# VH-VL binders against Arf-GAP with Rho-GAP domain, ANK repeat and PH domain-containing protein 1 (ARAP1): the designs that were tried, part 7

Target 1, 186 residues: Arf-GAP with Rho-GAP domain, ANK repeat and PH domain-containing protein 1 (ARAP1), of Homo sapiens (Human) (q96p48r954to1139)
Amino acid sequence: ASMGDTLSEQQLGDSDIPVIVYRCVDYITQCGLTSEGIYRKCGQTSKTQRLLESLRQDARSVHLKEGEQHVDDVSSALKRFLRDLPDGLFTRAQRLTWLEASEIEDEEEKVSRYRELLVRLPPVNRATVKALISHLYCVQCFSDTNQMNVHNLAIVFGPTLFQTDGQDYKAGRVVEDLINHYVVVF
Short names: E, the ipSAE of ESMFold2; O, the ipSAE of OpenDDE; V2, 0.75 times the mean of E and O plus 0.25 times the DockQ between their complexes.

## First folded at step 1 (VH-VL)

Design u07 (framework fv_ucenprubart)
Fold by ESMFold2-Fast, scan of step 1:
Structure u07 (fold): chain C 186 residues (1-186), chain A 120 residues (1-120), chain B 108 residues (1-108)
Amino acid sequence: as target 1 above (186 residues)
Amino acid sequence: QVQLVQSGAEVKKPGASVKVSCKASGYTFTSYWYMAWVRQAPGQGLEWMGLINPYGGSTWYAQKFQGRVTMTRDTSTSTVYMELSSLRSEDTAVYYCARELDYGDYFDYWGQGTLVTVSS
Amino acid sequence: EIVLTQSPDFQSVTPKEKVTITCQASQSIYSNLLWYQQKPDQSPKLLIKYASQSFSGVPSRFSGSGSGTDFTLTINSLEAEDAATYYCQQSSEWPPYTFGGGTKVEIK
């Protein structure tokens, strides 16, 4: 897929998510869970560019193997792909609703609201959110080694997924809530 | 030694098309580098037109030029091309190619420029 | 699109004096700002990337600073060869990349 394509226009894999997403997620799950600062550290800009371009051109032919790519290059490519989605992962139309849901004080009500909002997302977006949050849940399970706890992941992915300037604490809270309540929400 | 060498000056009539070339040398043309086109009208500032990835040929254009600009490359000659159609007098400018090192970040080397004059 | 406003448009400076050029963005661009130098009838040359990082081979008298919306390029002690037009560029939002209007620096 070219720059500017929406999620629904991307190459899809077996789980109805973009091939780029599952290639990167699978590699980091295999090789990157214990890497210190995973997702916070940036890869080499040139290597990240090349990898992302290869994935955009024909993600199905890109088979990342242990030792062939630095995990920081792969994590940076995934973040840039998600950040640059024209409609965003949570969609432009529903962005504000997701952010406002993060302010619900009652835990059970908040979880119920997130679950309903997930059902309202287009199928590809919903599947992609589930796959990504599942992956981030795994990443934080190794936080004693990689130093990326739920809060640290929320700081990185809030602005990335909601396309904010990093000043909007609600974006981080949505990500944090979805990771913390992964088992109940998904 | 990185070098970008552009084609010579062109004089065109309104309504015509112009195709400017930029030949790269001193690095691997298809490895990690993108090529941008930036123009500068006489006495004016710099205006970005678009970007091409020489590896796969993917392009991104500024909205102002969408529908009039086409960027292509030939990997066998390490050359990128920028074709601008439906020329108007306000298209008179020096057109530069520039190598982009980082994903959307900066231009480290520039061609010498190609003057395109559009006059009736 | 992000608009970049440069100030001043023109500056005539005595050799060895300090020159400060300002670039203001219409919205936050973080540290995604670049500075270029263009001499008459020549291509632009990259001076500063990521607001404050000098490109290789650039004299130490050139420095950049700032983040968010306000950025400055400083020439600590102007030399004769520094007579040029200076442009800022943002890389935070594209397409398009956008440039400032330029600042022409001349020697008195």
Scores: ipSAE 0.005, ipTM 0.453, lowest interface PAE 14.4, mean pLDDT 84

Design u08 (framework fv_ucenprubart)
Fold by ESMFold2-Fast, scan of step 1:
Order: C-alpha cells, then sequence, then structure tokens
Structure u08 (fold): chain C 186 residues (1-186), chain A 120 residues (1-120), chain B 108 residues (1-108)
C-alpha cells in the first residue's frame, strides 16, 4: 500500500532526488549489477516491507551495507516505492501524454516529444527520472551476466512507473525509449 | 552546406598529449545532433572513441579510452575538441569527427580526418 | 559490448555482378544498424540507415536488409566507383557504438 506522499514531499539528497531513491540505486550500483535477474526477482516480502518502512520514516539515517541486505530486497523496496507514489513518477496529469508519445512513429519527433515532456515535469520528478534511467542504463551494461537487457527492464519498470495492470505495452515502450535514447534525451 | 573542418596533422612523442579540433558549419550546432570521434590506424578498421552532446556538453567515452580522452566543445565557435593524453605508438591513426543523427546515432557528415603520428 | 562480425573480409568482383556483404551482431540490435563506404584516403560515407533505409543521394543499386542479429548489404550491379571498404555499424542502445571489421571490395 502507498503512504500518500508525492516525490516533492520526500527527503531530498544528491542531484535533488529523494534519499530513498538514492540509497537504493547506490546500493544496487555497488552490489547488484552482476546479480542474475536484478529487478525481475523479488525480495522477501517481510524484509522488503521492513526496509521500505525504515526508508519512509527517515531515509537519511538508513545506511545499506554489503552483506547486511540482499540486493533483491533493496531492488523490490525501490520498485514498491515508485509504484506506490500517489501521483506517480511521471505524474497523474501527464501519464497519458507520456504513453501517447510512445506511439509517435517518427523516432526524431518521438525523442523531441519526450524532451518536452521532461521539461514539463516538476524538478524533483525530472531529476528522479534522469537518475533512475541512468541507473537502468548501467544495469543493462551488465546484461550478459545479470540477464536484464533493455527490453527486460522495460517489462519490469513500465507497469511499475506508470502504475498499469501490466497489459499496457506503451508503458514499457516509454521506459525502453528513454534508456535507448538516454544520451540525447538527458 | 553542412561541413566539418578538422585541424592539421600532428607529430608527437610517446607520453605527450594531442588536441584535435573540429569546426562545424551549415547547421545549428546545438540542435538535433551529437558529435562523435572515430579513429583508424594505418591499414586497420574504424574504431569508435566516444561522443559529445554539444547542447549540454555531456560526453560518453569507450572504455578503452576512459581516463585518457577528453571531449569538449565551444558553442560560440561551433567547435568540438578531442584531447588524447599519454600517447603511445599504437595511437598513430587518422582521427575523424562525425555528426550523428539523434534518432539513429548514424553519422551522416564526417570531417576530413587528422593524422596523428606518435614516434620517437 | 556488442561485437559485429563481417563476412567476407575481401571480395574481388567483375563489373555488373551482384555483391553481398553480411554483418552478424553478438546480440539483438533491432534495426539499429548502418552501412558505410570508405574509399582509399577518404572519410567514410553513410549508405544505409536503420538497416534498410537508403541515405539521400545514394545510388539505388545499394540496399540493406535484416533485423535482430543478421544483416546484409547488397550491391545489385557493381560499378567501378564502388571499389571500397564497407563497414557495418550499430547504434542500438548503450555506447560504445561499435563497427564491424570491414569488407574490402575490389574490381577484377
Amino acid sequence: as target 1 above (186 residues)
Amino acid sequence: QVQLVQSGAEVKKPGASVKVSCKASGYTFTKYYYMAWVRQAPGQGLEWMGLINPRGGSTWYAQKFQGRVTMTRDTSTSTVYMELSSLRSEDTAVYYCARGYKWSYGMDVWGQGTLVTVSS
Amino acid sequence: EIVLTQSPDFQSVTPKEKVTITCQASQSIGSYLLWYQQKPDQSPKLLIKYASQSFSGVPSRFSGSGSGTDFTLTINSLEAEDAATYYCHQSSSYPPYTFGGGTKVEIK
């Protein structure tokens, strides 16, 4: 279940993003890039929930250390945090516009539209999208070991970020487009 | 007419640094395109080195060159620079700048090339 | 890193004959493959983008096909000016955007 707090109401850290996002991304970058099925595999439900609750209470005081947390518990906590945002990462107001942008057939026009939409996001949402996509860009660099290529990450994060029922292929396409065009979009 | 004009040939000793320039004209330097650097050793194939986005100055380097290459740009002169340090004999090559399509990353306009020779 | 393997390395062809060059990617790259022509002492020239789309001004005898991991460049009727080295290039997602090893085409 969600807490009801939007991204702008979270504790902010480096690059003006929520500390929860920073803590989880940093840990996965240090310990999880070669973990098979990272983000696809689920952590233990109770451990993930306890971690997420501690991050929601005071993320600045939570320090994740190698050997003390399983990477799948941390990755699941991040996914739940993003999925449960009341307004969503891409905002409820812009959600359908982002999904519709994925249908633009001309790739140049599509990328230009994504750039316009990023500027229209609140600053913290924009910074968080950039940080997350940058991280996923790194994850797929190790896809030979972790088995999570761009398409696999899009299948996982599409429904998570757009809060869909998992049947909306457009959500996955947005994530895939942002990863594939990271250099020119951000 | 879109054109990329590179600086002239360089001869360097091992351990030195070289900085090659690439001046763009005939299009809006900061819109739609990135600039890539590709090198070619004598008689060898094309080797991708990295790219720079002229709009924000963000860069991406191939791992082989990470720590030795630096790409920069000057928007007032529409010029991109590629600096390679700690030169070795195997760095002897023709260095090309090339304008890349945003949507396909395909390079449609290439500079004339700059020969860098590293010898004692 | 995505590796592109070109075949053949070298091909000697009589004028007006058909030339076929293949490029195989170590993993799927969709249609994000390009073909370049390089003549001796010249810069590379873009021929084909997005696996099968001819770049403007490129003669109709050049065509590209394929998707995923297997790609082909075809020159339907070789002209003398087509003697060059041909390179495939991928730009599918994450840099580095690698090149194939090249195929040298010479006239008999």
Scores: ipSAE 0.000, ipTM 0.466, lowest interface PAE 15.0, mean pLDDT 85

Design u09 (framework fv_ucenprubart)
Fold by ESMFold2-Fast, scan of step 1:
Structure u09 (fold): chain C 186 residues (1-186), chain A 124 residues (1-124), chain B 108 residues (1-108)
Amino acid sequence: as target 1 above (186 residues)
Amino acid sequence: QVQLVQSGAEVKKPGASVKVSCKASGYTFTSYDYMAWVRQAPGQGLEWMGLINPSGGYTWYAQKFQGRVTMTRDTSTSTVYMELSSLRSEDTAVYYCARESPYDILTGYYFDYWGQGTLVTVSS
Amino acid sequence: EIVLTQSPDFQSVTPKEKVTITCQASQSIGTSLLWYQQKPDQSPKLLIKYASQSFSGVPSRFSGSGSGTDFTLTINSLEAEDAATYYCQQSDSLPPFTFGGGTKVEIK
């Protein structure tokens, strides 16, 4: 729409990430970490669409308050925002390189390759990946309650972030690797 | 309100192991709160050792301690434990447990409540 | 790893004077900086979160400011009970969580 669809053209907050991302992540961190099936369960289509439209119009004016928004509507809005980025979060130019990195057998070499690829991302994309993976690490820490372990999050976010069908297993591997190795790659 | 009560002082020989406990009360142990372990050698600064999620039992250790630290929890007693093995004289320190806030994307984690500390002395 | 550098290491201050402690990060951490007070033989106590937001029950003479890489803790008018070591901590990334080296404040 009128504001542009790439991360570099989004409304940016104090952390140099899209305001939409931090609004959604903050709300889910405060209200959704113990919600069973968080990110796996879908919100109501009409409520999710209305929320996403409000965030795209003016994210700074959208205030998510406990009890006013269902966590599944917020999580679905975030997933749809990330999935619908025209260039994707990891960029189209680097998509295949990220997927190939997931196949490196030596763990130390794999982690080193991910660090190199993170540096190659545009600053806003890099900051957004860091913020999102930090959040997903937090979500999986509550997996005994929310039932979303690292593998389950990888199944959801692999296709979402890499916008892939035929290589979904590799995309999931990248997400899983970034969560498992967060402390050494960021 | 919120209280973290740690086990008493320990004196150990080099090569031994020590297990320190931290019992939480005044809040729901398995909710949003993380528990961290931080140590402080006499006259020195604060050093982060690791993090445990009370609900899931997931752990995260500072690389310096990887392989000789183990963190566990018991949800029935609202207690976290930190066990440090292969003790050396430089492990002499006050060991603190601390409750971490829920993660916030703008601000990260912070330690809002701390235990009273457990002095571990490793000598000859 | 993010390194936090505090200055000064030590400050001896007359009662009622203004105290300024700085914390510099090796890379930008936004406003993800915390300040703790530790009195002798006591555990640390949180003073400031989010670089500038006072924690519950903290006296108004304590204030924090800064963003990015440069942060300041100010005690507007030092009281006797403020003699302590002050530490900054970053929380921008998941572990390792790093602390500054500390600043010891003593009354003259």
Scores: ipSAE 0.000, ipTM 0.434, lowest interface PAE 16.7, mean pLDDT 83

Design u10 (framework fv_ucenprubart)
Fold by ESMFold2-Fast, scan of step 1:
Structure u10 (fold): chain C 186 residues (1-186), chain A 121 residues (1-121), chain B 108 residues (1-108)
Amino acid sequence: as target 1 above (186 residues)
Amino acid sequence: QVQLVQSGAEVKKPGASVKVSCKASGYTFTNYYYMAWVRQAPGQGLEWMGLIYPSGGSTWYAQKFQGRVTMTRDTSTSTVYMELSSLRSEDTAVYYCAREGFYSSSWFDYWGQGTLVTVSS
Amino acid sequence: EIVLTQSPDFQSVTPKEKVTITCQASQSIGSDLLWYQQKPDQSPKLLIKYASQSISGVPSRFSGSGSGTDFTLTINSLEAEDAATYYCHQYSSLPPYTFGGGTKVEIK
């Protein structure tokens, strides 16, 4: 076990989200929205690990500048950070409840359930989910260029956020639902 | 009640373009469904071409067709279109539209009847 | 690209006998596999979702099993109307969502 294993133990920025998340999202928003296969393509393993390590040590001192970091290394670092959270972004205690909500057949009831579940998340987790889904909503707005529509992003982030091996179809549905209903849910 | 009705057969010369339509009925067209396009050459298997999200207009194309295929929709007529340009004899196939549930993890629950496109000189 | 390999490519079967069709993925796809039936001059019809879940209205003689890389479609007692080509289809990760090559089942 290590200190900083939960979101509440991370270094927080002005929007009450982990600085690591803020740094990576900001960089991808500035430099990566039109990159083909963003989040789908993997960065170089050694570069991604070194970047993630520097972000974990002191994220506030890490300055990502255009041309100095490959967007795929940054996107991979963000995915690994989220995947490696011991309690997970949606929390271990609430994981099954989120996955079960994805099975609700009535869309209005499903959206209402997601709003209730978001309020029940710890403040840092809730703010981080909102920031991430907002960012993914922006990514899919450029899908004509980057080829990453909502479904593609859900395939990538379902296993990442719910820490599955890609075999749990419900995880992808939660991510799809949150992106598609971003305006109503947040 | 859900139906997908496609346009009729087309005969085209090499180098031409073809635009196939798929009219949806029996559900809210702009709800949480994709419309995918799948083709099948005579005596061959099924080949996925791409999909469109009718509500937003977002598309995803298979790399093989990138640059030649364009998928669009008209929400007032609940119709999806697939246009394939620079046709070759190898593009002779039956082209299907199929509805894919957004939350159903990509299973195709309803299919159109298919449109035969023949490319010959 | 995930490649799906079906076997056999052709099978001729006596009515009432059991038919087994296999689908092998080039990498693990969990349970993200669908089975379709296509009769001559008709559109494909969905039979099985999530590797083993039946579709409403599909006869109970059709069943699916497997996970990871090895999948099976079983027809427990073949009827005349089951003469068709069967396709597996994966949706595990990134597009393209590839299909198997198909298995043609004929009645003897």
Scores: ipSAE 0.000, ipTM 0.419, lowest interface PAE 16.6, mean pLDDT 83

Design u11 (framework fv_ucenprubart)
Fold by ESMFold2-Fast, scan of step 1:
Structure u11 (fold): chain C 186 residues (1-186), chain A 124 residues (1-124), chain B 108 residues (1-108)
Amino acid sequence: as target 1 above (186 residues)
Amino acid sequence: QVQLVQSGAEVKKPGASVKVSCKASGYTFTSYAYMAWVRQAPGQGLEWMGLINPSGGRTWYAQKFQGRVTMTRDTSTSTVYMELSSLRSEDTAVYYCARTKYYDSSGYRYFDLWGQGTLVTVSS
Amino acid sequence: EIVLTQSPDFQSVTPKEKVTITCQASQSIGSYLLWYQQKPDQSPKLLIKYASQSFSGVPSRFSGSGSGTDFTLTINSLEAEDAATYYCQQSNSYPPWTFGGGTKVEIK
């Protein structure tokens, strides 16, 4: 079960993102954009684990309804799914190259390099990165209420997506760059 | 009924300021929607001026209007305001408020609801 | 700033004919393009979102296509009520959002 196989198993069609990602992102977009600390706050461990297990088993049959699921449980399930990907969202093979791209001083060169690296990702990984960053771009648009600006999201998602323990500041910088340059990178 | 209702037409002299209002009804004013201001000079196309988040009051302005435009809101009346100062004859236009809704998992934004427009005429 | 170029700027069309309006972006905008209809002395109305997704209540004769830099709005069979100016708009640039110059469609 490679990362591509794992992500592809969750797709509805060839160009679609994983259903787990779609279900969680859709729910948070509908119910969680104004929730203070969204993605920073953790859900209840047992509820998050049960939700994630349901989504892994048959995400296509899981329909999240407002009032039945706490947004923090859904956001935690999404983070755990992404963190636990066997090969990571950016792939093990390309991980270092992505982190090194964050060190490019010239903004135009940096953006060009990110676009090149996105094309090198497997189609399902590339689509998932685009969908996730688009969603985070949306989340930070409500930062006045939810208190999650680009920097706060980068602190959370850097370690999550690059599977670090938070020691590598470059992981956060990649996420921050992708959000800040979303419109030109994607 | 979901709608945006704007204040009435204004006639101003060059150098004056104008403040246009846009009252929202039929939806939660502070949830999942931003409010934009777009103007249209007579016989011309649409021009984006800026955006306000009604929840926190945060604003984004087009460079062309930076320093002359101020967008505010009053959550108690579900109303957004756009004030444009140092008016010139080139500012004669219909000014629209429009709701920007964040709808799908892509974070995509669109203007799904528009006010009726407010004609501002700047003449000496 | 992303510039949107629409063509044609004007079309006079017989009812039931197919109308095609194009919108070209100065750089790639993915699928982040919208189409609006504006009738004289009225506010714009959203027709198409995300390049090809019809907004609720919009007649099926309206369709959008394209991605990247080249986009089209098609009205398969023009009705008299479709006489209006049509605008494309991009939301890929994080403010300012920009509009195309518009295409005026008249009957006959």
Scores: ipSAE 0.000, ipTM 0.456, lowest interface PAE 13.8, mean pLDDT 83

## First folded at step 2 (VH-VL; framework fv_felzartamab)

Design f01a (at its last look DockQ between E and O 0.04; V2 from the best seeds 0.00; counts 0 for: pae E 17.7 > 2, placed apart)
Fold by OpenDDE, look of step 8:
Structure f01a (fold): chain C 186 residues (1-186), chain A 121 residues (1-121), chain B 107 residues (1-107)
Amino acid sequence: as target 1 above (186 residues)
Amino acid sequence: QVQLVESGGGLVQPGGSLRLSCAASGFTFSDYAMNWVRQAPGKGLEWVSGISGSGGSTYYADSVKGRFTISRDNSKNTLYLQMNSLRAEDTAVYYCARDYYDSEGYWFDYWGQGTLVTVSS
Amino acid sequence: DIELTQPPSVSVAPGQTARISCSGDNIGSKYVYWYQQKPGQAPVLVIYDDSDRPSGIPERFSGSNSGNTATLTISGTQAEDEADYYCQVWDSSSDYVFGGGTKLTVL
């Protein structure tokens, strides 16, 4: 797949998750969970760009090994990939409904709404969201070491996933909610 | 060029109220979160309040919660701060500051010249 | 809540290197921002994301951040650099947090 392609046009794994996402998430899970400031600190621009280009060219042929890649380069590549999705991870059609759901005050109702919205996503998007949120849930479990709690992750991934560039705090709230309620939402 | 101009400052008695305004120009106002930051005479900077680009989300420092209200009118490119129940410790120059985000963090890339609020009996 | 500590004052001779520290627990895991404020003026952003310079800021300004300390460095300090300098971070509990400020005097 090339830059500008939709999520569903990517090389897909067995679980309908883009291989590029799987490669990055898997590597960070293995090598980056205890890294201070993971996903907050950016990698080197040239290395991140090179990695991302390689993954976009043929993700299946890319093998990330411990010690060969800096975790911040991999995390930056993943964020950039998600940010650059033409329709975003939550799709253009559903983006506003997700943001509105974050305004629901009743937690049970809010969880129910998120479940409903997940069903509305295309299968690839739904699978990718689940995989990503699961991963972020794991990352925050090590917040005492990596200094990335749920809120910190939400600050980073909210604008990334909803392409808001800090315009609206609701994006971060959605991500925060999904991580906090991961067990009951997914 | 980005320009922020505060107004509405002045002398007020303790317990009084005051409304500050910040007129923005040189950028798409609704695309940016906005903040108020204050500085007491001879003291450092203190964040007071923030509001999202759409105005749907607001945030306050503990020192002003329940007393101050931040709002915005995107049709007028104007940021507001309604200050009630003012105290002597609220005396400060109040700056409006534009919030910027580059997918890594939040900071203030542009500041107004500030407006002085003096709370005294 | 995170607290940022700066020295109250730093003095430097013209042409020498000034270093202003900003200390906080695990501040290296956060991005640090620096502002310059001259007397009677509004703050001006001089460093963002630890070490990046906004357009118009002289190259003599640089920043670093690791461990528990961020540092603003001014190489070849000039008289016009005399000002108060503030560090700032984003914190999940406190939102925007500023250091106490450092007065830089050029002797």
Scores: ipSAE 0.008, ipTM 0.554, lowest interface PAE 9.9, mean pLDDT 92
Fold by ESMFold2, look of step 2:
Structure f01a (fold): chain C 186 residues (1-186), chain A 121 residues (1-121), chain B 107 residues (1-107)
Amino acid sequence: as target 1 above (186 residues)
Amino acid sequence: QVQLVESGGGLVQPGGSLRLSCAASGFTFSDYAMNWVRQAPGKGLEWVSGISGSGGSTYYADSVKGRFTISRDNSKNTLYLQMNSLRAEDTAVYYCARDYYDSEGYWFDYWGQGTLVTVSS
Amino acid sequence: DIELTQPPSVSVAPGQTARISCSGDNIGSKYVYWYQQKPGQAPVLVIYDDSDRPSGIPERFSGSNSGNTATLTISGTQAEDEADYYCQVWDSSSDYVFGGGTKLTVL
């Protein structure tokens, strides 16, 4: 099978999280939380592509160093990796179910439904969702400096994680809900 | 060219019902989310309702939730708004609007010319 | 949910610069869209993603957005620019939100 294509085919860390995701999240946590427009701004196309290719080839061998990699190139590489997953982070089989859950009017029922859906994800997908949403929760904690609140992150990551073409706003709602209820859901 | 044509407006009594239609042409209708936006006489724009390209997801402003139902027939390239329990404050020109988006946000790139709904005794 | 506030009217002389504000709490964290509506007509998009012009919109139209205020700027204002102007944002919780509109009068 082609190495590095699907989420389960990635090099995994001790926590069942792809090393690609861990490397990018860790770097942005260290160097990017106060960067204005983090995740909204695009990195340079060629630099982003080269970084992503290196991470896909052997993520364990890639060490991101401050001053050597621009945070926008790293954030763009992470988004591109997630967008290009063949089955998506939330899986094609469960995509509509996640989007429908965002329509639940009762907040407690909605949160309970999200927990249930998380259990049904493959283990690597579930661990990756938790790690990513935890990271985005941290990013929005610095929103007064980086200008990326929950709303901004939801617009960026909704289409990215659910691989939508923007016809269904519910993808953003799911991301927003997961960030807002991070402590209770995870 | 993209064309959106609303119809079905008219005079109706408070508590009455009315169904609006929007005929679409010049694009692949099922690829686009569609919306209704209204404008009361002499007032500003207010989003009313939206529906995904497939028709699987529907959205409503709080002011119309439970009274209005958006739907579409992709085989006829037609968007609908069923309006029940109409009130005087529902009096407006109703526009059909095509949704557009990029990685940054969502907006309306094409609008119909509108159809007037008047709710009065 | 965000509320958008616009001045009810702005008056400018022909050839002068018009500035139409759209105020909202932390509106700079969102992307702003601007529509022009001439009397008896449907709205037309004039600015998207804060500052981008659709094809066919004159370069005298520009936009900016930071902090709590977005601004539509029309330089070299012409008589045909007389219209109502609406700002709009999108939010996954409240969907589409419009400002109250600004009537631009070209004297």
Scores: ipSAE 0.000, ipTM 0.544, lowest interface PAE 10.4, mean pLDDT 87
ESMFold2 (binder alone), look of step 2: mean pLDDT 92; pTM 0.925
OpenDDE, look of step 2: ipSAE 0.007; ipTM 0.539
ESMFold2, look of step 8: ipSAE 0.000; ipTM 0.442
ESMFold2 (binder alone), look of step 8: mean pLDDT 92; pTM 0.926

## First folded at step 3 (VH-VL)

Design a03 (framework fv_felzartamab)
Fold by ESMFold2-Fast, scan of step 3:
Structure a03 (fold): chain C 186 residues (1-186), chain A 121 residues (1-121), chain B 107 residues (1-107)
Amino acid sequence: as target 1 above (186 residues)
Amino acid sequence: QVQLVESGGGLVQPGGSLRLSCAASGFTFSDYAMNWVRQAPGKGLEWVSGISGSGGSTYYADSVKGRFTISRDNSKNTLYLQMNSLRAEDTAVYYCARDYYDATGYWFDYWGQGTLVTVSS
Amino acid sequence: DIELTQPPSVSVAPGQTARISCSGDNIGSKYVYWYQQKPGQAPVLVIYDDSDRPSGIPERFSGSNSGNTATLTISGTQAEDEADYYCQVWDSSSDYVFGGGTKLTVL
């Protein structure tokens, strides 16, 4: 049968993250790290929608091969999945607390606070955040070629993960902090 | 120990129907996509149909679209192929095959012994 | 749609190296799988992901895939290696595509 729209409904078997997230992240890691404007450029709307529908129905059976899927369609499908989560990746209950943590002036205290907040997330959300931020850390390592540094990724993923209209600077700061401190936070 | 056992093959007249079954054991059936692959006597392998682990997605070769229906019952660890409007060209040994996937590959790692379907008058 | 072309037959002397080609447009951008089929038996996977061997497959079997040609190589070919060999790829337009098969004769 069709899969639901939530993280838990997309999590199958022994996988600690949704299969949709795994498939998209894996494909972009293999094929998209040097693509200029990765995650900033949008895929074709119809192709992205068809891909996302197939992934929501049964991500396990969706096979993403180099040369058969445009990386921008895959990246757009991932962003739309994360943006459209009913409870959001960081959860509605904890959303404001995450945004407020970004305002802590002392960097070590801020990192400690983020670790504490990660523990309070449901296991699937925590694992998904870790997998996504790890991936974004890899993307920015190729910023000389793809033109997507930490700040650029934060502009894209802040609104996506916190479900804002793109004007909430705190959302971008959370993403930027998690990428910059990946090794210490996770 | 992975085992796939096909059944349901036999002699049928053109225009008739047959239902093939494949009983799976030795693995978590719902974690794997499953396929039917056929081989006409003395000829090569031809992929017929595939189904995702959940059963939510099905795929068909153009030669069988509209005539064959693939399905599965994960509670019984069984794969099915409903074949309607059979033609002489459908005469073949039908193999059940497990679709193994990882991050980069898609292949058939285990095959059943096959079941013969003969479409003849 | 990709079409896979294999030579219909290949002959090799015992102990020599057999090479079976599988040609297709830009096949090097796809993953290739090889199956061995002996008379009256189901196919057996001998190579997956271009060059990897399943457990139990002898080291004399190897594979490569580049440009427009994938190759199955059998070093020190033995009489028991006589069989039909099929290459296979997955293609988004056609799903699973098999080559026509190659009969390997060891004589």
Scores: ipSAE 0.000, ipTM 0.455, lowest interface PAE 16.5, mean pLDDT 84

